# Ledger of designs, part 31: VH-VL binders against Probable ATP-dependent RNA helicase DDX59 (DDX59)

Target 1, 164 residues: Probable ATP-dependent RNA helicase DDX59 (DDX59), of Homo sapiens (Human) (q5t1v6r416to579)
Amino acid sequence: NVRQIILWVEDPAKKKKLFEILNDKKLFKPPVLVFVDCKLGADLLSEAVQKITGLKSISIHSEKSQIERKNILKGLLEGDYEVVVSTGVLGRGLDLISVRLVVNFDMPSSMDEYVHQIGRVGRLGQNGTAITFINNNSKRLFWDIAKRVKPTGSILPPQLLNSP
Short names: E, the ipSAE of ESMFold2; O, the ipSAE of OpenDDE; V2, 0.75 times the mean of E and O plus 0.25 times the DockQ between their complexes.

## First folded at step 19 (VH-VL; framework fv_zilovertamab)

Design k5 (from e3 with heavy chain Y57H, light chain S30K; at its last look DockQ between E and O 0.03; V2 from the best seeds 0.00; counts 0 for: pae O 10.7 > 2, placed apart)
Fold by ESMFold2, look of step 19:
Structure k5 (fold): chain C 164 residues (1-164), chain A 121 residues (1-121), chain B 107 residues (1-107)
Amino acid sequence: as target 1 above (164 residues)
Amino acid sequence: QVQLQESGPGLVKPSQTLSLTCTVSGYTFTDYWIHWVRQAPGQGLEWMGIINPSGGHTSYAQKFKDRLTISKDTSKNQVVLTMTNMDPVDTATYYCARLHWDFSGEYFDYWGHGTLVTVSS
Amino acid sequence: DIVMTQTPLSLPVTPGEPASISCRASQSVKRYLAWYQQKPGQAPRLLIYDASNRATGIPPRFSGSGYGTDFTLTINNIESEDAAYYFCQQRSDYPLTFGEGTKVEIK
């Protein structure tokens, strides 16, 4: 019940692709959770989303207190934030969060984390989409991604399929 | 043209409070984050903290959290570093630098010339 | 804090020859690594950001490579003006720590 889209996106092009997704009426369905792998990057990207699009956006990472992170995630579910930019899995509170769209701006370092992140969308009877940006920096996971996504019928990037 | 300039006292006595100002020009002050970095004579660079002038969000290196405050004055295009209980080991050149963001990258592109602060025992 | 270790700390070089400086992080910083040049009495100058991207106005003889924990700055065709200190800095995690620096000297 989760539509998994894998896009080949080189690192310098990731920001443009994200903003394309946020402006795409078919893909963008708030609330949205964006996963990145850099704390400063999360802070800057959430600020840019708000400045450029006007969407209510904020970042979450371990530099913020546990209480602050809990309140931000509650705000996401209650509509106080339309976009939250997070650095990976931040604990048990995130396990209980459900959103309409997940964007893995940076591919997580393990398939366990990938499954956890996409599990933030889509439950029985609900529609949800998970979009993941991938490139050669995640080459070690290509086999595992293909095994999980190919059976769902989603089209995989040729660059992933033509790798070893 | 983009410019950052640090200013403040060149000499501070032990236990006193240091106040340094980073004055910026040539760009919109609130569009760029600013960090402070210091360098003891003949030594490497040490990151101290960062501020978002839009809203005032800060993050500090742990070793400075008890003594350091970074603040802003938007009307003067200034970021201010305040550090209490100065010690001779704090003798250093203090730099501010701005963080560039665009669709392709993030990096510290402009630095001030630095200001030497000597803490004499 | 992520510790950045540079080797060597001192690097004598001959003009026209290549040189390289290593930077190792105590944990993965992915691509979030920058290189700076600093001449005596001057502020640092950005050379490379995100491991391999040359900053505006930096000559092509400077290049960076690496991902994760191991990074290299390469200076091809050393010129006398390249004598300086060189530092790496990670921006993956707060605080944004620097390497110890490498002094590059002619001869």
Scores: ipSAE 0.803, ipTM 0.900, lowest interface PAE 0.9, mean pLDDT 89
Fold by OpenDDE, look of step 19:
Structure k5 (fold): chain C 164 residues (1-164), chain A 121 residues (1-121), chain B 107 residues (1-107)
Amino acid sequence: as target 1 above (164 residues)
Amino acid sequence: QVQLQESGPGLVKPSQTLSLTCTVSGYTFTDYWIHWVRQAPGQGLEWMGIINPSGGHTSYAQKFKDRLTISKDTSKNQVVLTMTNMDPVDTATYYCARLHWDFSGEYFDYWGHGTLVTVSS
Amino acid sequence: DIVMTQTPLSLPVTPGEPASISCRASQSVKRYLAWYQQKPGQAPRLLIYDASNRATGIPPRFSGSGYGTDFTLTINNIESEDAAYYFCQQRSDYPLTFGEGTKVEIK
């Protein structure tokens, strides 16, 4: 059971919106996965999360060794990190049952990836929330997102619905 | 005012280890990421690696991963580049640069003047 | 690695005229593209970041555009002081990579 929230967020406003979410007591349920499309961006954003919010944060991507990635994931499950900023490096079948909030900071490149990322929450009967930032840069996926999310009863941004 | 300054030997023999220091001033040392970039004579820019504000995280270009180490000395406001097994092909001007981060974006706002390193027997 | 290709490599320009430099990425870098100016014996200076944002202190005659794979640096009303090398740089993926550089010369 995954509650999907689609937010229209322009690129320059994404960081601010993320920090608002992380500071929202109703939304923030650690540990939180934040998905981004840039490795360096992941590193920088994770550092910023620590600095601005005081939350324990780490980044994970393919440039990190297998040992590092393993330790990060272990730390996530053990509560060492409250926020993990990740590129699409988390394999399918990974048990992240403790994750209750996923933020797609960057819109996934495909619906398959979208489903994969939001699938990190709501496992084994647990309720989870997936928040996805969307804007015109992901226009090609508007129809697919609407098709998937609309049946769930979730509210879609007017900008998405009004797009040709 | 913000300043970055590279320092180290201008001449290194082949197979020897290069050590360069980036000394920073005019801002809080522990707030910024630092990159190293080099430029061979008459050539383009080549990214080498990066270190985070605390010094606990580094990332290197694959080309240099086995012989490059970047570290920080917070007490001296310095970032140190160490590269082993130097070769004449490593002759270049080496730069350190500060990466700025804010809500609107990320960018290199300050660069050192660069230091020329010649590898020759 | 993401390869950044600049066109042209050499660009002679008459003072007062506009100059345009193209930068093409081998794959999409989205908005993660910067432009630098480098004069002989100097370090690179940031002009544009995130494709279209002008850095602090950079004259309005400098502008950047593009998204994905194709980017353009435009210098309106070229001045003699604009003679330099110009580089694009992507930060979408490791390693960070630069274009070959474009030499802008004043006729």
Scores: ipSAE 0.830, ipTM 0.921, lowest interface PAE 0.6, mean pLDDT 94
ESMFold2 (binder alone), look of step 19: mean pLDDT 90; pTM 0.916
ESMFold2, look of step 20: ipSAE 0.790; ipTM 0.893
ESMFold2 (binder alone), look of step 20: mean pLDDT 90; pTM 0.913
OpenDDE, look of step 20: ipSAE 0.006; ipTM 0.563

## First folded at step 20 (VH-VL; framework fv_zilovertamab)

Design p1 (from k5 with light chain K30S; at its last look DockQ between E and O 0.03; V2 from the best seeds 0.00; counts 0 for: pae O 10.8 > 2, placed apart)
Fold by ESMFold2, look of step 20:
Structure p1 (fold): chain C 164 residues (1-164), chain A 121 residues (1-121), chain B 107 residues (1-107)
Amino acid sequence: as target 1 above (164 residues)
Amino acid sequence: QVQLQESGPGLVKPSQTLSLTCTVSGYTFTDYWIHWVRQAPGQGLEWMGIINPSGGHTSYAQKFKDRLTISKDTSKNQVVLTMTNMDPVDTATYYCARLHWDFSGEYFDYWGHGTLVTVSS
Amino acid sequence: DIVMTQTPLSLPVTPGEPASISCRASQSVSRYLAWYQQKPGQAPRLLIYDASNRATGIPPRFSGSGYGTDFTLTINNIESEDAAYYFCQQRSDYPLTFGEGTKVEIK
């Protein structure tokens, strides 16, 4: 019920790849959650998304107050935001949210968090897609990623399959 | 030519309020976040806080939260650091620097030359 | 707050030889680690951003490595102008904390 796409993306190329996804009519299905591992990076990326694409975008992370986070999540459900950029620290705060596209801009540090993040798509009878950027910095998880994704029929990057 | 320049008093008495200005030129003021960093004589760098001049969002180090305000004046291309209740321990060189963003990275590329503030009783 | 611990705090070096400085974070900062050089009376100069990327105009003898909590700045073929203070800074979480610095000096 969730299409899991794994893309090999080196860290300096991640922003360009994200903007390609947001401009792709087949992949972009708002609302979208983008998971990153940097609070300042989330703030800057959401600003850039709004400026470059015109999409309604905002960041969410623990530096924001609890009332701010609550209002952002409400806005996502109500269509006030088309793209929300979140750190993994607040992934639990999104447990009740269902979206149509998740982008793991940064691969989480554990498979438990990966499963939680991709679980934000495809609920309530809707098909959904989770796209995850990986590179050598997430090498420790390659076996676990392959075990989970290979049965779904998605093609895995050769750089992941050829890793020891 | 991108420039950042700190300005303000070189000497402040204890308990007074410090106001420092970071004036920028050579680029669009609202496009780049700016942080303040200080350095006591002979010591390391201490991050104080950051501002997004587009919307005015700020974040401060806990040590300074009760007495530090970072604000902006877009019409003058300025970021302003205001610190109340100055103490001799606050004697330091104060720097502002801007945060570069592009599709390949994020980093503090331009720094001001710094301004020394001495707090003397 | 993320504490950045640099070792050593003082590093005597011999021209022509390599040197390295360690920076350890109290929790993961992923790739979001920068290195700066600072000479007396000057503002910090960016050397390395995002752990391993050299800033524009920085000589190739400077390199950075690491991910997560452990980072290294390496200076190959030390030159006399490399005598300076070196600082790491994380930008993963607010506040954007610095290491305490390493004084590199010609011995």
Scores: ipSAE 0.814, ipTM 0.901, lowest interface PAE 0.9, mean pLDDT 89
Fold by OpenDDE, look of step 20:
Structure p1 (fold): chain C 164 residues (1-164), chain A 121 residues (1-121), chain B 107 residues (1-107)
Amino acid sequence: as target 1 above (164 residues)
Amino acid sequence: QVQLQESGPGLVKPSQTLSLTCTVSGYTFTDYWIHWVRQAPGQGLEWMGIINPSGGHTSYAQKFKDRLTISKDTSKNQVVLTMTNMDPVDTATYYCARLHWDFSGEYFDYWGHGTLVTVSS
Amino acid sequence: DIVMTQTPLSLPVTPGEPASISCRASQSVSRYLAWYQQKPGQAPRLLIYDASNRATGIPPRFSGSGYGTDFTLTINNIESEDAAYYFCQQRSDYPLTFGEGTKVEIK
């Protein structure tokens, strides 16, 4: 099963929040998947993760060659990388059995994508955690997120619940 | 010298479980992925599944997903294939193969000699 | 699944002459195509990887070409020791798939 955590995080505070999560012994279970909405962001964030946390980090997106992407995935499975920052390029059906933490650094563009991304954890009966950053830039999905997460018993941010 | 060697029963009865062992030597066991491939008499090679260096990740062909298990015994430098509900159609030479991986590509650089498994009453 | 089709399935060759084996993929496999040699009672041996790269220890008379769906293994100046089965294999997608194999026989 997947424990879903929704955090209200303003854009300027996202990096700091991510670093806090990665430094939390209860949450950080390598390898960690971090999902972002753009390729450049993936590269920059991965670099920042390395520099700030000291964790082995790599980015994966469509600009990576097929060989690079395959190597990254193998590295992830082999424990070569502690953090993988990804755009939505990971195909469905890919079994990332070792992943126990997903962070949606950027809110997915759709609930389908959300389900797809959080589905990367909790495979084969293993417990997983999916943390999603949300703010006013994702207002269009507030209702859908609340609808999906609330039944699980997860606590939702007040800002989300109070949104008109 | 890198060596892979398959071992197991040459004869299995229908509905029984096959267990094969791939014993590797000549390199660091935990550094390479291992594949299983079989070849029915007079036919081509058929990929069965893969296990990662640590043994914590496996992937199987859809055809075998429900009855195939691949595992590693690191202490013995062995990879074990277990396949349930064997049928005469499963008669084949079974190979284990090492996967070489680098930035230039991936390929099977070393194969075992193969072991013939006949499924018959 | 990606289907790999080899032609011909049997290839008699006179020593000194060249041999060519074709491998066609049902969909593009880019450059992710390998060739293997298998002699009776022996394990398969890697000849070519990623369409055109000769593996270590493989004689220069072996060469590979192609991209996408059509690939060719060429054996120049065929020798008696080259009598074997040859297989193509794609690694573009799982499951990995192989050609049927081509039996090269020396006349």
Scores: ipSAE 0.000, ipTM 0.563, lowest interface PAE 10.8, mean pLDDT 90
ESMFold2 (binder alone), look of step 20: mean pLDDT 91; pTM 0.921

Design p2 (from k5 with heavy chain S104Y; at its last look DockQ between E and O 0.04; V2 from the best seeds 0.00; counts 0 for: pae O 7.4 > 2, placed apart)
Fold by ESMFold2, look of step 20:
Structure p2 (fold): chain C 164 residues (1-164), chain A 121 residues (1-121), chain B 107 residues (1-107)
Amino acid sequence: as target 1 above (164 residues)
Amino acid sequence: QVQLQESGPGLVKPSQTLSLTCTVSGYTFTDYWIHWVRQAPGQGLEWMGIINPSGGHTSYAQKFKDRLTISKDTSKNQVVLTMTNMDPVDTATYYCARLHWDFYGEYFDYWGHGTLVTVSS
Amino acid sequence: DIVMTQTPLSLPVTPGEPASISCRASQSVKRYLAWYQQKPGQAPRLLIYDASNRATGIPPRFSGSGYGTDFTLTINNIESEDAAYYFCQQRSDYPLTFGEGTKVEIK
């Protein structure tokens, strides 16, 4: 099963939190898939990961060709990339990928997307972690997040539980 | 001090190819993405495309895709805009601008002063 | 392409009074919106990035708000030098598109 961690992170603090995760020996387990909601943001963040940490990192989104996207995902599984920053779900190619850590840097806009994104973690013989950054901009989904995560025993942020 | 400067011809004839250069100084050229934006006289701003100088990755507005190329020359700290088949409707001031990234935000912080390109017989 | 619609297109103002400009995106751009000021013959000047963050050197009388599709630039104590064109720009998706602009003029 997937360990689902929900963190309360305001938008200006998300980059620092991500780099804390990437430097945390307990949390960082390559390969890592990071989901963001901005294509330019994905390009910039993947470049920053490479430059700041030295980890092999690249972005993937719909402005890249289909063959390029497939090669990037293959490279993630084969160790050519330790971190891939992606916008959303990229169809059938992404459905086949399995990684050790997913970070939802930006909370997806629906619970269906959330389930699909965390489903990239873990496969036969491997455990994995999905970490999701949440704040008031995702308030519409708080009830659904609580319903899915509470039964797993994970501690939810009090800001989510006490939201009006 | 960070500076961006557009340069190129002020006048081109219809059907000719335009080449504009954005020369940067005061920072490490490959650390910042550069975009091109144009503004027809008395009109609003129109995004044309963007380049990452470190890898050469580009993205173009669909309107320009068939005739626009943005390239780099790292040895000269330059980004080059090349646009074929110029037409009088392409008359505009052309700007380059730098994309800043830090842990708190992403924004276009430095703009060149612009260069007017007139397309006329 | 994401269409950015600004209202009003022309905004007469009186010094000392507040003013606001609206920007609406054709689909959600989340927080990825910037505001620029442009005076005649000059390049755009960044005012606000990521919807609400003032750029360096921008006075506190400028503020931005909004998320998703609806955004507002507010200028609280209009000064005569605030007469300019104001543009929003989204950076959520390629191509990075601008609003049509709002001309702010002293009455």
Scores: ipSAE 0.773, ipTM 0.885, lowest interface PAE 1.1, mean pLDDT 89
Fold by OpenDDE, look of step 20:
Structure p2 (fold): chain C 164 residues (1-164), chain A 121 residues (1-121), chain B 107 residues (1-107)
Amino acid sequence: as target 1 above (164 residues)
Amino acid sequence: QVQLQESGPGLVKPSQTLSLTCTVSGYTFTDYWIHWVRQAPGQGLEWMGIINPSGGHTSYAQKFKDRLTISKDTSKNQVVLTMTNMDPVDTATYYCARLHWDFYGEYFDYWGHGTLVTVSS
Amino acid sequence: DIVMTQTPLSLPVTPGEPASISCRASQSVKRYLAWYQQKPGQAPRLLIYDASNRATGIPPRFSGSGYGTDFTLTINNIESEDAAYYFCQQRSDYPLTFGEGTKVEIK
């Protein structure tokens, strides 16, 4: 079971919002998986997470070697990292049993990707939470997001519901 | 459609340098790691090395690290293998292979046809 | 280096019968094991990845199992077109290593 939270967050406010989430004892359930849309962003955000929150953070993306990726994933599962910032390399079928919080820092490019990313939590009957940042840059997915999340009873941002 | 194709000299003399090119098409070149694997006649497969999408990172098998260089030419969608001091024992079919990485795992999803390189005087 | 050992090296099979190929790793590779098919004059083709996942387009008669050090490729209802070499490959650690290959021949 995955609790889906959709937050309207403008791009300049995303970092601050992420830090707030990571500092929230009710939301923060390590290890946390944060999805971003670019490799450089992943590296920079991971570094920022470490500096600002003090949490152990690492990035994972296609520029890292297979061994590095494997070690990162292993570390994630073993609790070596509290936050993993990832591009879409972790988007499908990977069973990350220990992950209980996913943050879509950047809105996925498709609903299929969205489903796969949020699917990283709530495995094997465990409860998980997926928080997704959304704004006008993802307006093409507003209807689909609303359609998917609304039945769950989650509150949607007014901006999302009022969008044509 | 995704295609990889090796090209280079089919014959190399001992002590000479081999240069092979892997030309890729049908996908975004900078999105995938590329591996080189060779196969001596009638033998198994031998991993040689890897290059990351940007070309900024390489790794080689210990056996080849002193004489093998892999590089990328992004403008041509090519990966280049250079191996010095060739010996008859290096006679093999050389393959480049694309490494796919996704949520389901990582694997060689596409291979070139391979190019036979014979080292002989 | 992780050594991959295949058995048997040669496997004659009657059409319609199953074929099983074993791959043993010198140390645990967890699920990081792939199987490839290679026909004469062709490049290897991915059959199975992560021990038990069939690659796209691979017939259901091909299956993989195992974890750790012992793995098996099974070909059910062998067909003439299945005559080929089969290789296992680990991706648990570098250097990547392959089994010796098994030649499956159709009787």
Scores: ipSAE 0.016, ipTM 0.607, lowest interface PAE 7.4, mean pLDDT 89
ESMFold2 (binder alone), look of step 20: mean pLDDT 89; pTM 0.874

Design p3 (from k5 with light chain K30R R54L; at its last read DockQ between E and O 0.80; V2 from the best seeds 0.82)
Fold by ESMFold2, fold request of step 22:
Parts: C-alpha cells; structure tokens; sequence
Structure p3 (fold): chain C 164 residues (1-164), chain A 121 residues (1-121), chain B 107 residues (1-107)
C-alpha cells in the first residue's frame, strides 16, 4: 500500500534533510504532510518552509481551534497548501485526507500512531511514499519498525540493524 | 548588536490596564518570534504568551487568556503587551525574549533587561 | 500544563567540585528542554538548549543530559561566579513552562 522509507537522521540534521526532500523532483509530490512532535516547532517549521521555498505551508495542532483545523484541512483538499506540518496523534483530524507524500520528521512515540500516519498515503488509488526520520531517541521502537518494514523489501538503515 | 528593551509604567493601580513595550534593534524584526515572561519578586519565571511579528499570530497561557493581548507595530520594531484588570498579584518584572531558529536548533537567545511593574494603591 | 519539578531547590557547593541539578517533567518533553542561569537583578542567561547543546559563549564546564521526562544540568568545576539561580524550561507544548528554580550557593 505504502512505500515506507526509513532514514537515519540525527535531530540537528532533520531540517536540512526535509528541505532536500522538498527540493527533490523525484520525491516531492504536493501536497505533503510533515509530522512533528512539538507544537511550537510545527509553527516555526511551517513558516520556514514558506519563507525559504515559497511553497504554501501551514501548521496544524491541538492549540488551534476545531474551526481552524477544519478550514486548514479543507484548504489542503482544495490545493491551497503544498505543505502541512502537523503534530502526531492530535493531527488525527486528517483521517479522511489522502496525500502522495508523508514525512515523519519526528518518529511517533508508538507504532499505532506510526501506522495511522503512514496510512494517510496512497488512498484514492494513488501510489504514495512515507519517509520517516529515525535515530537513537526512538530505540524502543526499533524492533517493531524492523518487523513492519522488512517484509516490504525496503532497506533499513545499518544503524538500526546494528543496534543492540 | 541585538538588543531588546522593555518600557512602560513602573506603578499601576488595581483594575487599571497595563501597557508594556518591547523595542528591538540589531536584527530584522519580523524574522524572530517574541515571548513575554514575568517574574514575581523572589519567585520563578512564568510564561505569558508569544507572538509571531510576521503576521501577528499569538498564543497565550490559559491563565491570562481573558485579559492579555500581545500585539506588534512593525514600523517601530515593537511588540506590545496589554493586560487589563491588573491586581497586586501581577506585581513582577516583565521580560521579552527573542526566539532563534536555524537549521540546527531553536532557543531563546536574547532577553531584555526587564521592567518592574508594581500594582498597588 | 506540563509541570517542571527541580531538585534540589537549594544547593550548597564547594569550588572545584562537580554539582548537578535535576529537572523532571510531568510528561515527556522529548529533547525540548533548556537550562538558564539567572543572577540577581539580571535576565536569564541561556546555558543549554535541546537538552544537551551548549549555548554560544558558555564555558564547557556546563553540560546537560536527558530525554523525555528526566534531565540533568551538571557543573563540573564549580567556580565562585556560578553562584546563581538555575531554571529548566520546556518548549514541547503550549504553554511553555519553567521549573521553580535552584539556588546554587558557595559553601
């Protein structure tokens, strides 16, 4: 259903890697959902995407009202936004949204949320990609990630495979 | 040199409205978010709210939601804190601080010197 | 609101020796934790951001560690100028919140 790419990215390098993805003609398929784990970080990152790339970008998280979240989701469906930066579980108001590219900028804290986030890709008959940034801060999930991703044939980072 | 400076009245009476100004220099005003933090005498720090000077979007601590407004004047490089219905418990030093963002990190790098506001009759 | 609990609230120290201050969050703040130093009559000074990154101009005797809910500020070679208040702060969730502070004093 979904092409799952796992990249080893240390926290200070995540922003550079995201902008590389957004500039990559082969990977960038707007609209893009970017999942982060910090509300202020989402607000800052969405502003930076717009200022640096010129792409229409906005953040969504639980500090925004239900009306604001509804309007952002409607705008996403209507093509008003090319990049939406959302916090994890509280971004589940996106359940009915289907996109071509998801970037898990921050690995979610549970496999349930991981599955939920990548499940927003490839609906409506589209082929889709989910790219996830991982590092030692999510070691607790390495076994579960490997169990889910290995059967798909995707290559896992050596740093994950060599972890104790 | 980056500088932030708070200014406003040192004394207000209960029920009056406080207006404080944070004037910034040495950088592009709209490139950095500004937050307000206060510190009661002998106490710790309390976050009040934050503003994005580009567009004016704000977020407030729930405690202050009904009486706090943070606004901007881009032409003067200023952020303004307005708080209604002041009470003696609001006596504090009020600080503004700048939020830095770059490709490797996010942090509050520059703080103003603070301004003491006493609420008393 | 995420509650930040600092331990101890008062810390007498001996010059030349290490000291540490703990900060515990009521829920995970992941890496989004900063440490500040504040001397009387002054604004806070950033020491550490994102749990472990030393701010520019801060002596390397300061270090930070932790992830999630438990964080530590370490001062490895206490100097008399290190007498001050120290605060942790999370930026993971709105509202941003601070620890109550730790007063570091020379014995």
Amino acid sequence: as target 1 above (164 residues)
Amino acid sequence: QVQLQESGPGLVKPSQTLSLTCTVSGYTFTDYWIHWVRQAPGQGLEWMGIINPSGGHTSYAQKFKDRLTISKDTSKNQVVLTMTNMDPVDTATYYCARLHWDFSGEYFDYWGHGTLVTVSS
Amino acid sequence: DIVMTQTPLSLPVTPGEPASISCRASQSVRRYLAWYQQKPGQAPRLLIYDASNLATGIPPRFSGSGYGTDFTLTINNIESEDAAYYFCQQRSDYPLTFGEGTKVEIK
Scores: ipSAE 0.808, ipTM 0.900, lowest interface PAE 0.9, mean pLDDT 89
Fold by OpenDDE, fold request of step 22:
Structure p3 (fold): chain C 164 residues (1-164), chain A 121 residues (1-121), chain B 107 residues (1-107)
Amino acid sequence: as target 1 above (164 residues)
Amino acid sequence: QVQLQESGPGLVKPSQTLSLTCTVSGYTFTDYWIHWVRQAPGQGLEWMGIINPSGGHTSYAQKFKDRLTISKDTSKNQVVLTMTNMDPVDTATYYCARLHWDFSGEYFDYWGHGTLVTVSS
Amino acid sequence: DIVMTQTPLSLPVTPGEPASISCRASQSVRRYLAWYQQKPGQAPRLLIYDASNLATGIPPRFSGSGYGTDFTLTINNIESEDAAYYFCQQRSDYPLTFGEGTKVEIK
């Protein structure tokens, strides 16, 4: 079961919000997957997480070799990393059973991708949480997000509901 | 007080290896990513590669992957660019640049003055 | 690779008038776009980062706009000192890529 939380977060405020989440004892449940839309951004953010919080953090994206990616995933499952910042490179069907928190730092480009990313948590009957940052840059997905999340009872941002 | 300065040979013969050094001062060396960018005479800017603060991670443009290496010498506050099999087409001004990251954004805040490298027999 | 296309490549401008330079990406780069100014014999200088943020020390007559694939650098009340090349740059994907550059000339 996946608890979906949708937060209205402007782009300049995303980093601060992420670090607030990472420092929240109620929300932070390692290991954590953070999804971003930029490879360099993933590298920079993972370094920043490690430097600022002391959490073991690593990035994963298609510019890294398959061997590196496999080792990172193995490390994630074995508890070597507390935070993994990822682009959309994780294969569908990959069971990351240990992951309890997913943060969509950047809104996925499609609902299929959204479902794919939040599906990384709450596997095999385990409870998990997926936090998604949303703003006007993903306005085209507002209806679909509302349609999917509203039935779960999750509170949606007013900005999303009031959008034409 | 932040400064980046490129240094190395201004002339390289074809097929030889180029070695450039970016000397950094005015800040904590191990806190920033460094890029290398070059510019052929009268042409645009071309990104070559990047190295992370610790020096343990690098990324290169595909064009240069087979002959470009970027490394750090932390003891000297230097980033080193090594490129093999130089050709006259590699004649350019080479720049190193610092990438800043904070909660407000990320950007190239400081550049070296650049160093001209001419490849000629 | 993401191709950045600037228009125009040459832009003559009269002092006091505004200048606009367009940068188009071959695919979406979201907000990950920067603008640089380069004068002869000098390194590029950052003007705008993240599409619309004015860099420290840059006059407010410079501004950037856009998101996704279409971006614009605007120089209001252009001054003689603004004669230079201007480049856009994306960091959305590897490799990082620059536009061809636009030469702004003062009439």
Scores: ipSAE 0.867, ipTM 0.931, lowest interface PAE 0.6, mean pLDDT 94
ESMFold2, look of step 20: ipSAE 0.801; ipTM 0.897
ESMFold2 (binder alone), look of step 20: mean pLDDT 90; pTM 0.911
OpenDDE, look of step 20: ipSAE 0.625; ipTM 0.878
ESMFold2, look of step 21: ipSAE 0.785; ipTM 0.885
ESMFold2 (binder alone), look of step 21: mean pLDDT 90; pTM 0.913
OpenDDE, look of step 21: ipSAE 0.017; ipTM 0.570
ESMFold2, fold request of step 22: ipSAE 0.757, 0.754; ipTM 0.875, 0.883
ESMFold2 (binder alone), fold request of step 22: mean pLDDT 89, 89, 90; pTM 0.904, 0.903, 0.903
OpenDDE, fold request of step 22: ipSAE 0.850, 0.852; ipTM 0.932, 0.930
ESMFold2, last read: ipSAE 0.774, 0.759, 0.786; ipTM 0.887, 0.879, 0.891
ESMFold2 (binder alone), last read: mean pLDDT 89, 89, 89; pTM 0.903, 0.901, 0.897
OpenDDE, last read: ipSAE 0.826, 0.020, 0.862; ipTM 0.921, 0.621, 0.936

